# Ledger of designs, part 1: VHH binders against J-type co-chaperone jac1, mitochondrial (jac1)

All scores and structures are predictions.

Target 1, 176 residues: J-type co-chaperone jac1, mitochondrial (jac1), of Schizosaccharomyces pombe (q9utl6)
Amino acid sequence: FHSSSCQSEAKNFYKQFEGDISDPPPKGPFDIDLGALKSSYLRKMKTLHPDVAQGKDAALAQRDSAELSKAYNTLKAPLTRAEYILQLQGINPVSEDISNSDPEFLMEIMDVHENISASRDSPEKLLQLSQENQGRKVQEINEIRKAMESSNWDSALLYVNRLRYWNTIDKILHDL
Below, numbering starts at 1 at the first letter of every chain, in headers, positions and changes, except where a header shows other numbers; antibody chains aren't numbered by Kabat.
ipSAE, averaged over its two directions, is called F for ESMFold2-Fast, E for ESMFold2 and O for OpenDDE. V2 adds 0.75 times the mean of E and O to 0.25 times the DockQ between the complexes of E and O.
[cut] marks letters that were taken out.
The coordinates of atoms that the task and the answers printed are left out; those that the model quotes come from them. Centres of patches stay.

## First folded at step 1 (VHH)

Design g01 (framework vhh_gocatamig_d2)
Fold by ESMFold2-Fast, scan of step 1:
Structure g01 (fold): chain B 176 residues (1-176), chain A 120 residues (1-120)
Amino acid sequence: as target 1 above (176 residues)
Amino acid sequence: EVQLVESGGGLVQPGGSLTLSCAASGFTFSSNALAWYRQAPGKKRELVAGISSGGSTVYMDSVKGRFTISRDNAKNSVYLQMNSLRAEDTAVYYCARGLFYRGSYPFDYWGQGTLVTVSS
């Protein structure tokens, strides 16, 4: 566990913004006040940026800035936030060898891909599919919130893996 | 309007074979995924096999290598070829037009079902 520079038990991404955002589930809500998060990030970044560091230890200021940026970027998006919360619980959020055995979900993904292919020449249909996919993402986020706030970590892991696939569909639709 | 009509169920001895058929109408068959579900008494309805509009297939582990799902777009039909039948395959088999949303059942159209009984 000393094979990395990480000290998880002493520092986590939520602690970087302590006082400005709530604790993670199950102690606090899944949702984060994104305005408060961004304000905290910008304020803290200004004091850590290498170009304004007073001690002339630009390397340490750069590392601290990079770590703060990683924390902000991780917490600001629902998928990466949920993955991080699972990691805090000692759960590997990437378990495709096990969690991908849901045949109903796999068929839904397959159907969505085929509908995209069939609609490739219709901007109107692609917009409809994008809106439908946004609805699926919102629903997965709602299930993640419910599961995490109730400490149902098995369910949370399932919904996090589903949300990841819907994010992939989003990227496919936006690249068309 | 949307109609799914299953047929082909019956009583068969262990090790036997049956072919289930589902005739569909009221939608553009070639653009939709179709699936076979089954439900035994006192058990949850479960996905047995599915076929996408493009012909890709999915099977539950206990039927892999024994069951084959296929579709005929010209006839608006989907089929389930069941070989090496076992007592645990006894159930009512349902044809479904697939949305394949989370939950015990798809959020779309179902047929009335066809009973398959495997016993001696």
Scores: ipSAE 0.006, ipTM 0.310, lowest interface PAE 9.0, mean pLDDT 80

Design g02 (framework vhh_gocatamig_d2; at its last look DockQ between E and O 0.58; V2 from the best seeds 0.00; counts 0 for: pae E 2.7 > 2)
Fold by ESMFold2-Fast, scan of step 1:
Structure g02 (fold): chain B 176 residues (1-176), chain A 118 residues (1-118)
Amino acid sequence: as target 1 above (176 residues)
Amino acid sequence: EVQLVESGGGLVQPGGSLTLSCAASGSIFSINALAWYRQAPGKKRELVAGITSGGSTVYMDSVKGRFTISRDNAKNSVYLQMNSLRAEDTAVYYCAAYPWLSRGYDYWGQGTLVTVSS
C-alpha cells in the first residue's frame, strides 16, 4: 500500500507553505494559487539565505533552502504536483506499461505520431498539432483535478501517466 | 453529429467466419480513428480492434491472427473480418468513431449480435 518514497518523506511539501496555500486533495483543491505560492517561497527563502541566517547553523540553512526549493518546484507545475500527491497517498506515480493496459490511449498515441510524421514538412500543420496537444494536456489536468478532489486515486494515476506522455510529445514537437 | 450503423452479425459454428461492417453518416469531417468493441453477458465492454486515420491497427491479444480490421474512407466504412471463431467470441459487437477533437465525446453504433454455437 505504502511506497518507500512516501515513507522516506520527513517533511510534507504542503507543510512548507502552510497558511499560504491550501492542503492537498482530498482535503483541499488540486489547483494552487501560484502567486501566493511564489510569494511564500520568496519570503521564506529570504529568511533561509546564508547572508541573513543569523543565529543559525549555515549548513542547516543551506539544507532547508534546498528542501524549500524542491517543494516550490514540485508544487508549481501540474504534473510534478500530481505525482507528489500520489506519493503522499502511497502510490507510485510512474507506470512503464500504461500503453499495454490502455489500448484506446495506444491508438491515440499512434495517430498522433502518424500525424507528426505526415506533417514534418509543414510548419503550419506542426503548429496545429502543438495546439491540439496543449488541449490534450489541459483535458488530462481537468481529469486529474476531478479524480483527486473525489479521492479516485486509480483514475488519478491513469490521467497522470497520460499527461506525462503528452509532455513528451510537446518535447518532440519543440525539437523538430 | 455522427451516426454509425453496424451489420453482418449472426449465428455461426465454431471455426466459422463472419464479416462485420460499419457505415458512418452525418458530420464525418473529424473522424480520426474507428474501432470495434464487444460486450459479452456479465462482462465490461472491451476493445477488439482499432484503426487510425493513417491505417495503423491495434488488436486485443486473444484475436491477433484471427481478426482483421480495415477501413474504406471513400465509403466512410470500417470492417472486421473474423476468422476461426470461438465460443468465447460470442458478444454484441459495437462500432465506435473517435474524432480526438474532444475526448469523452465518442460516437457509437447500436451493436450487432455475434453468436458462436454448434
Scores: ipSAE 0.356, ipTM 0.720, lowest interface PAE 2.3, mean pLDDT 84
Fold by ESMFold2, look of step 5:
Structure g02 (fold): chain B 176 residues (1-176), chain A 118 residues (1-118)
Amino acid sequence: as target 1 above (176 residues)
Amino acid sequence: EVQLVESGGGLVQPGGSLTLSCAASGSIFSINALAWYRQAPGKKRELVAGITSGGSTVYMDSVKGRFTISRDNAKNSVYLQMNSLRAEDTAVYYCAAYPWLSRGYDYWGQGTLVTVSS
């Protein structure tokens, strides 16, 4: 038995870095000091690596390091961080499709796909489309920040779904 | 400077038809899509119809089947054919250009008034 590990249930990922990063919304900001998060992750991982683990069963250290890695990878990216925060609020982050209810977003989606299709033979145009998509992602992240810091969870979910779409566009552009 | 020049507004009877036109002029180097918005007194401005450079269209629900947006890419012009007009269609209609970054509507016409009255 290794009953001190929560293998069947994810722990609060922010607690893994308590004292090193701010609390999540609504108590703290959406943004995380990524340098502080990375430094904390590397420091904690060094003491949990199976080759250098102290005072622990090697199997427990391996499980703890996997849990820490999952927490780090989730919190370091704005989309997965926002999805996790919604889950903390009891909200399913993938429960709705926003394109049906927002004609301006639908128009933007269609225009982006048409531009990608028209530019498939031009690496320079594809790079420009990728740069524009980064701008769209920044805008959605700004709206997520505002919504979560105001505890407006319906708006936060809306903008998380929009950001997820733009991440999908990044993948499409990368894979061409 | 980008300019959007609207025409075709006026007074019509309910059930009547009207065609709005919008020509884009000046140096337009980042515009992929054109749209019609409207604003009635005391109401928020709302998207009526939009069209991408490739011809894909969107419509608000209340105008589907009555309004048709079309585009002439050679003239960089957009048109709104409005049929079966109703009193609630009374508004100032604006032509707008949709930039690469869709969260800003940087280019707007001055508007053309459509009045539908018995």
Scores: ipSAE 0.308, ipTM 0.662, lowest interface PAE 2.7, mean pLDDT 82
Fold by OpenDDE, look of step 5:
Structure g02 (fold): chain B 176 residues (1-176), chain A 118 residues (1-118)
Amino acid sequence: as target 1 above (176 residues)
Amino acid sequence: EVQLVESGGGLVQPGGSLTLSCAASGSIFSINALAWYRQAPGKKRELVAGITSGGSTVYMDSVKGRFTISRDNAKNSVYLQMNSLRAEDTAVYYCAAYPWLSRGYDYWGQGTLVTVSS
C-alpha cells in the first residue's frame, strides 16, 4: 500500500489566477493588472464561501480560502511578488549581509538614516526625504522588472534586497 | 557638475604608508558620501572605503585596520590614509562622489596610481 503521500504541491500562486493574469517572468511581464487580479480573487472567493460551497468540507473550503488570500496578498505587492518569483526560480530572496554583497548600498542606507535623524524636527525635510524614498522604490521596481523579464536573477535579487530596505526606510519615515 | 581631483599616489615599498587626497569642486552641496575605489590591472573596480555625510565609514575587508578614510568638509576634500601597504594594494585609486539626486557614484576622478613594490 504505497501511501502516495499526495504532497499537496503548493499550487503556484499564478496558477490560482490562471486565465485572469499573465504568467510570471520570464514568460510574462512582472507587472500584473491589479484590477484583474482583484476581480479574479473576489470571484473565486465567492465560490469558496461556505454558503455556496454546498457539500464541501468546511475545513477544506477554509483552507482553500486562506491559500487564495495568501496568493492574492503575495502577488498584489511588488516586493512580495518579486520575492515569490525568485522562490519560483529556486532562489532564496533573503540575501546575504549587504555589508559584503552591496557595500555601496550599505553606505547609501547609512547616509539616509543619518539624514532622517538630522531632519527629525523638520516636517518639511521629512516630507522631502519621503518623496525621495518613494522615487528610490519606483526605481528599484523598474530594475526588478527589467531583470526578471530578462531572466537576470542575480540582478533581480540585488534590487529586491534594495527595495526591501527602502520599504523599511519608508516605515521609519511614516512613524515619525 | 562636480569635479574630483586625486593626488598622493606613487611608488612605495611593502609595509610603507601613503596618503591619498581628493579635492572636490563644483556643486558639492549635492554630495552626501565620498569614497575611494581602486582598480588593479585585469580586475574590476572595487570599493575600498566610503564615508557618509555624517562621518560613518565603510571599508572593504582586506583594508580594515590598515586604511582610514576621512573627510574635511571645509576643504571639500576626502583622504585615504594607507598603512601597512601590500603588493596586492597596487592599483589605480579613484575618488568618487555620491550625489543625493542619483543612485550610486556619478562623479569620478581621473585616478592616481599606487604601486607597492620591493
Scores: ipSAE 0.705, ipTM 0.883, lowest interface PAE 0.6, mean pLDDT 90
ESMFold2, look of step 2: ipSAE 0.227; ipTM 0.638
ESMFold2 (binder alone), look of step 2: mean pLDDT 79; pTM 0.801
OpenDDE, look of step 2: ipSAE 0.569; ipTM 0.818
ESMFold2-Fast, scan of step 4: ipSAE 0.325; ipTM 0.674
ESMFold2 (binder alone), look of step 5: mean pLDDT 79; pTM 0.800

Design g03 (framework vhh_gocatamig_d2)
Fold by ESMFold2-Fast, scan of step 1:
Structure g03 (fold): chain B 176 residues (1-176), chain A 119 residues (1-119)
Amino acid sequence: as target 1 above (176 residues)
Amino acid sequence: EVQLVESGGGLVQPGGSLTLSCAASGFTVSDNYLAWYRQAPGKKRELVAGIYSGGETVYMDSVKGRFTISRDNAKNSVYLQMNSLRAEDTAVYYCARDYGEDYWYFDLWGQGTLVTVSS
């Protein structure tokens, strides 16, 4: 349960798309129908975007479209979705130091960085490393799903922090 | 409707060949990362081959040199040409679309097509 009544009453990102997507864990599933989410976002944006709104209401439309865009961008990606769900539970998703909770995982991250450095001159090897990293992300997402749907928030926080490191690896690989 | 539909699976003899097709509707394959996955009985789903929006390809080691992923932008389809098939290639093959460039998350999966390699 939430630690604050204000958190349960506040209009959250899932409420922006109410009727088009399910409620967040523990009430609903972790996974979102991304097609339904995108369709809902585009439909709402057509009536709200500043290029459609005019006059004195343009500033309010810009604020509302910015809020809608933040909600969409947060929910569409598994990491930011999971971070947001933790926040709804009163948990700071970025407060944990992964090196203190899982030194073996830190060594795994360091090994991946070394492999990337060794492969910088090989586009083929870099693409293979990207695919391997996708597999690691899918594995963490599966663990997040299990943890959140069973209200195991300690485990969810652990796997969310692991997923964040794999996202950093994705960015490194695609910025090369 | 946004969907992926696989076809081309079947029964083949060891050493034979098959071409799997993945027809996309509701989006453009050339703007997305598309991949073939497979799942053998009692095993987890694994990546077989992928093709990036720019045309670059990736393969799992055990199929490299035997399998080729390609796309036909005019037909909005992705293909997996499978040569020198082995009993170990027996699996349900799935086509999948990557959701976004900033996060490698697969948001669409086809129904799957069965490939059986046996005598």
Scores: ipSAE 0.000, ipTM 0.111, lowest interface PAE 13.1, mean pLDDT 79

Design g04 (framework vhh_gocatamig_d2)
Fold by ESMFold2-Fast, scan of step 1:
Structure g04 (fold): chain B 176 residues (1-176), chain A 119 residues (1-119)
Amino acid sequence: as target 1 above (176 residues)
Amino acid sequence: EVQLVESGGGLVQPGGSLTLSCAASGFTFSSYALAWYRQAPGKKRELVAGIYSGGRTVYMDSVKGRFTISRDNAKNSVYLQMNSLRAEDTAVYYCARTFGVPYSHFDYWGQGTLVTVSS
């Protein structure tokens, strides 16, 4: 692992929005009020952005703005939020080996990739595959919520890794 | 413990040939697609060739007819036969386990092997 990776290290992003959002699981819910999160982020950015920070060092204001943006971007999306919560529990979110733990899931991933390849010349089929993939993501998010709120961290790690693959599929479909 | 180990890189003259090998361990090899990527200095890593679990292959346009990807499931190995090599093929070549090609999405990479095409 590289410490310069784009994924968050074990940090307390929830504290930056303390009072506006709930505590992370298992103390609070997995879901975040995204409206409250965004409002908190915008209010805090108003004072940190270099163009409005009076009397502050511009470099420090840019650093603080970047850190706040990372916290917001991490928490607003279910996958990065779940990965961060695992890190808060001392769990490496990318350590699961799917080849030994979930062969049925491996077969499903391979089938989806084959179907995407076969459908590259059909916008209608690609749209259908995208919609099917959104359904898979929703199912994984529901399982993550259940697992994390009950402190079932082994199950949470499994479903987070499954959600990560479906997010990769979304990116592939978006980039086509 | 997933491992991908590349070999076969080296210095070769323009028009020459080279065979890269990738030895895999720690997973059910026959169930995965595998791919060769390359990265030249200052450039983005790009897909060169890929092979699905069922044997279907894909290639980057600039290597079609010159490169051949193959696999040996009994030996847990993937090969890239490179013919008619050009200076522009100079790069570090990486073996990757993936769930599909020609996409740059993957879950494991090898360490890479350097190929230099120069006279």
Scores: ipSAE 0.005, ipTM 0.171, lowest interface PAE 11.2, mean pLDDT 80

Design g05 (framework vhh_gocatamig_d2)
Fold by ESMFold2-Fast, scan of step 1:
Structure g05 (fold): chain B 176 residues (1-176), chain A 121 residues (1-121)
Amino acid sequence: as target 1 above (176 residues)
Amino acid sequence: EVQLVESGGGLVQPGGSLTLSCAASGFTFSNYDLAWYRQAPGKKRELVAGISSGGTTVYMDSVKGRFTISRDNAKNSVYLQMNSLRAEDTAVYYCAKEWLGGYYDSPFDYWGQGTLVTVSS
């Protein structure tokens, strides 16, 4: 997708799983039945696998398989799902503005980083910090759900950017 | 605004070497994963190499041992060192801001303008 414009793409990952999952917000719920999504993905992947297709059809199957995998991987995770839904609304999902317009949130992020550094030598404290971070992610996801299902796109963008920071914390804790 | 500017592309002979550079701005560079993608004429874009904020690297199978991705957080830059270049490596190479290592590929990766690499005699 283009970084120089707010123009949305016509590509719709939800259409690839039509009939197996609900439409995206605001028409449908934010949450996806992950079991239904995975079942749909695996069933569709079997028909597209290169082993089944031959000759020129094999190349098309490889392309379609890659596109289906991207749709599945995007929709199964709350952050990338939310980013995709914003894009469907013509909204650029990345906003560094949150760091500049929300000093309290920036301070919270900095405090979390400091606590991780201070707890580096304690596996028990790191586990506690990981659990606390999961709680923060759940809170952001709940706010994203509320915002998107009510078509409050400004609020949705704010909470999506907050969730992205907490995902970065997860990654830092995992790499320790 | 997130911006990525690629450079270093050019014409090189098979077996030759080339270094691509990407200068990033508009985000806290050290906190994000970066990646190099490429797109050949008539083909879809494919992930060539990625590097996490912690320095962990990933490569596509056909470039392992030939390409090396690295980053310089002080310069907000990511690099792709390409050795033993083949005709099949001919493509436009794009720098992207990504999520790696436990995160899913984002459809909202920010791309630079790209830099053309042509491998021919």
Scores: ipSAE 0.000, ipTM 0.114, lowest interface PAE 13.6, mean pLDDT 78

Design g06 (framework vhh_gocatamig_d2)
Fold by ESMFold2-Fast, scan of step 1:
Structure g06 (fold): chain B 176 residues (1-176), chain A 119 residues (1-119)
Amino acid sequence: as target 1 above (176 residues)
Amino acid sequence: EVQLVESGGGLVQPGGSLTLSCAASGFIFSSYWLAWYRQAPGKKRELVAGITSGGYTVYMDSVKGRFTISRDNAKNSVYLQMNSLRAEDTAVYYCARHLKGSYFPLDYWGQGTLVTVSS
């Protein structure tokens, strides 16, 4: 139950790992210690997994296990983490409230697709394009970090949408 | 001499359709990306749709699903099929060529073609 209107009163994903990871931006850093997050998740899952908690309340254990897994999977990846942080701020991460598309970004999208098409018969060029795309993802993550840690939510929303596109390109390149 | 000449604009009712054409000459058409831009009264020029030499297309969010850009390399032409037109689509439409990988159009030719959506 995570209605946007109830997020101010709802148990958030960061609170499920309270004490093991930092608070979300702007109070804490964007980056998460992934080792600490995973250790906390595995420790908590051991008590909630149906095979261990069956004798107490199997249905409640299954529900809590599913909720904890969703929290872990959301926070462990930069894109879904950033989308969640925007939601905590009351912002729809897939919002297209800005009606004007960034023309520079559209041209960059065209360039990436043209290069992929031109490189289909060259494993070496496809590897180079994959590496370049990883660089774009890193740049977007750096901009998201800066924006969120300074409470620049308009910029954060822009860079999150750009990162989402580069994740799609990453999938296309890996599926070739 | 490089030329891009727009045509096909006119007055149309909301929900109507128009097809814009851009005839190109003076360059190797198939080697360039083409784009449609528009400028409404009192507003800056904005990118509407783009097409690569390989035929990949991009659109601004407000026209996705309504507009279709296409090219015919044999005829040295680029087209913009506009469906479900709205009052906010009223603008002068321009076609432009881009060097591959360039975020800025190399040039604009002609006076554009006026699209007026009004009841």
Scores: ipSAE 0.042, ipTM 0.552, lowest interface PAE 5.7, mean pLDDT 83

Design g07 (framework vhh_gocatamig_d2)
Fold by ESMFold2-Fast, scan of step 1:
Order: structure tokens, then C-alpha cells, then sequence
Structure g07 (fold): chain B 176 residues (1-176), chain A 122 residues (1-122)
């Protein structure tokens, strides 16, 4: 209807699930009820399927389904949700250069990589490293929540970049 | 049982050099990351240099090219070679170690040394 920030009409990801989930920070909480999000997504997907496949109707249904899927996939995961919330604030989530800004964090990353390399032949140690990495991700998510809900966007950007590194470690461990 | 003991601090003139040593006792530290921190009067403790279990190193920007961290696992020791010292390097220097499978934020450290004072003054 109206846009106070710009005159462009756009469907933001939170608006696609309006009524089923809360508004994003700072107006609402960072956390989303994932059960409610999933139920809303599945219900809305069913309404986009055509009863009979027709060329033009099928193409529109595919586009709308793809848009809804992108919104769901973005919001369901803490990292992509946080990146999207930063974008809504006009912040590029990858603008932060961590290489010189946090030497303690760089030490932590280096130590984790060295421990993974040393543990490649030990499924038991790799499992322990995976569990420790989940703990690090939870810590970063807690800091992101606090920062975003208090409109501390500089801190939010820092912790989002830290969380991204731990997601990369998850992928490395999963690929072993 | 486990302790870290720093040595090598002292009074030095600007442009001078010092080598700090940290000796670990009570267990072998070859699997641990080791670091040098410093704390100047009225400031928070900050990471100066770190060395991982595999030998990877990190340095704070203001000491890159001037300081070198190294380790000797056979002697359970870590060293900080400090060259071209400046008045702003004046601080108490601490040796620290984290566990083999833990990160480097302050709350994850297992052991800290007592510190050694470095004063850069004419």
C-alpha cells in the first residue's frame, strides 16, 4: 500500500508470511517460530499449484513458488535471516573485513582448522569438533539476537560475519 | 600444577629490542595454541601475537614486521622477539594458552602467566 522509506512497491520476505510470523527486528524478535513458518510455507505453496497444467499458468506458478521458496529458505536459517535483516537496514552483510579487525577470532579459526586437519582419520574427534562448532554458532546467534533487538547494527554485522565462518566449518566437517 | 612463567621484560630505550620467553610446566603444551597478550595502564588486555599448534601465526597490526612469535615444543616454551620498540609498546606482557579443542575468546583460556613488565622510555 504505502512505503515511508521509498516509493517502490516490493514484497519483502517477512510480508510474504504476514500474520503467521512476527515482524523483523527492531520491531519484532530475531527468533522465528519455525513450525509456524513451515506450516505457512506449505499452505501457501498448495495454493500456487494449478489444478491443470497450462503453459502460461504453469510459468506464473513456477515463478511465484520460487519466490516463496526463496523467502522461506532465507528466513528459516539464522545466518541467512540475519543477512536479510541487515539488508533491510541498508547494510551489506559482507562489507566487514574480519582479517585485521579481530585477531583473537583469527586465532580461533586457525586453531579449529589445524584441529580438523589433525583429526581427519578420527571419526570420534571429528564428531567432538562438530559438537564444539555447534556451540560456537549458538553463541554468535545469541549475540546477533541481542544486537538486532537493541538496534546495535555495527555489533550485528560483526557477529553475522563470525557466524558465517562457523557455517563454513560445518560444511568442511560435513564434507569429510 | 600447571603454570606459565614469563621472563625477559625490562627497561629499554625507543628503537631497542627485547626477547620475551614463556616457560610452561606441569604438562606438555605441544597440542595447544599459545599467545602473547599485553595490558597498558588504563587499557584492556589485547592480543599481541598468537601461534597455533601447527605453527600458524597471527599479529596485531601495530606490531607486524617488528615482533616475531615462535615456539619450541621440546622445551614447552613460546617466545616473542620484539624489535624497533616504541613508547606505546609499554605494557605488562602475558603468556596464555587455550585447550587443544577450544577457541581464543578470553573465557576459553585454561591458563595465564603472571606477566612481565616492558617499559620503553628514554
Amino acid sequence: as target 1 above (176 residues)
Amino acid sequence: EVQLVESGGGLVQPGGSLTLSCAASGRTFSSYALAWYRQAPGKKRELVAGIGSGGSTVYMDSVKGRFTISRDNAKNSVYLQMNSLRAEDTAVYYCATGPYLSGWYEGSFDYWGQGTLVTVSS
Scores: ipSAE 0.006, ipTM 0.258, lowest interface PAE 10.5, mean pLDDT 79

Design g08 (framework vhh_gocatamig_d2)
Fold by ESMFold2-Fast, scan of step 1:
Structure g08 (fold): chain B 176 residues (1-176), chain A 121 residues (1-121)
Amino acid sequence: as target 1 above (176 residues)
Amino acid sequence: EVQLVESGGGLVQPGGSLTLSCAASGFTVSSNYLAWYRQAPGKKRELVAGISRGGSTVYMDSVKGRFTISRDNAKNSVYLQMNSLRAEDTAVYYCAKLFTGSPRYYGMDVWGQGTLVTVSS
């Protein structure tokens, strides 16, 4: 895969909020000031939202507001932010088979699913599993931050894939 | 205190079978994730098979259909049944207990000392 650093980045989401948030890693931090991001998004959306656009500009406003919303939604969450940063580096975060790259992690995933299944009739145990899963997500985010800020892209890809599984576990636990 | 001891290795001809045994002490195999790893000369240590507390199993692609991991709770032991052995299966085989949380963060694992399997005529 070609390096995105050599290409024009017309869709670079960070540039859409330039001046309000920092550059992506490795130039800037992984973490984003979410308050500044939201304020920038709302301010830009007020002038661009289709509901306030008229005539020949309505279709362009719809496209631009959709792109701005995609940028905001992508950057506000750690997983989608990390996936986007990998894409900026020319890395496809979705093409990896986790079972071949990290078999020990696959065993951990199996354990979590079995614990959830065994705990379905115990709200107290399900709450504990939810809390443990939040801890796992925080740990993966810390590793992603460290890897990306030091340009360790292979490590970043591994931790992003782990975070994605923990997000799936969150959804399973929430729906129970 | 907490220990894993492998046995059952030896010399076997291609196409033959061996059963490796792993005896655990200081913890219960039915409550933990157990795995078999192997390391051949000049190669890194790789996961061969694993078994979860609930009995779910995972296998390396090259051994699927040939190897079977199992456990005996009464004997507090884990086994690796190896069928249709090939020259490339020659390695030192290790039994390991993995922490059910991320090993990367906790660094908690227990390894046996290994048992040699040699597949040759």
Scores: ipSAE 0.014, ipTM 0.298, lowest interface PAE 7.0, mean pLDDT 81

Design g09 (framework vhh_gocatamig_d2)
Fold by ESMFold2-Fast, scan of step 1:
Structure g09 (fold): chain B 176 residues (1-176), chain A 120 residues (1-120)
Amino acid sequence: as target 1 above (176 residues)
Amino acid sequence: EVQLVESGGGLVQPGGSLTLSCAASGFTFDDYALAWYRQAPGKKRELVAGIYSGGSTVYMDSVKGRFTISRDNAKNSVYLQMNSLRAEDTAVYYCARLGEYSDLYYFDYWGQGTLVTVSS
């Protein structure tokens, strides 16, 4: 039994980089200064390397390094960052029924898959489809930003799940 | 501090021409690919043309042969020459920088857009 007002929680991913990046939404912006994030990560990783650990056992240094890497990898990408922010709000970021509630989005997904299949033998068209998909991802990220910064968590969840579909398309195009 | 500023939009008759310009600042311009996107009312943004750091270009099928994307690394600018304009080309045109985010590519910076209206 712990008191929430007196209990110190484990460092969340944003607290790992406190002072170098802003707080998560709604207190801070969704966007992160990626240069500052990377510089902070590299500096802290050097300090946590087992060979330079001072007074720390090697297993603890390895655990701290793994946790820092997880924090960096999660925050550097907009999808995993948004999923993490939802988790901080107590929201499960994964929903499998979004496509059933959005027929227009389902049709768009189906059309994109068909266009990829039709363009398998055309590197120029595949590149165009990849860049169009990047545009869709940016649109979803803009909506996530607006929703999270205004504490509209239902909308944020919707746009996060849409972004995940576009990331799947991105992976399909990269594997072709 | 990264900025993309579009200019050159306006009203033009079908069959006319316009040149869009995008002035970039706040990054090493010649290391990045840039693109022109457009968004018509009620539709999602679509890629019109892209130009990579090495000069390779990509075009949407409906504009191929009519539009030409080019870059001037000395002036930190990218251009879209639009010829034989059609009513379907009416949209807000956006300049975008193709960035790297994690292990994925996305357009990380966008201009405010410039409106192109093709009507008689």
Scores: ipSAE 0.000, ipTM 0.112, lowest interface PAE 14.3, mean pLDDT 79

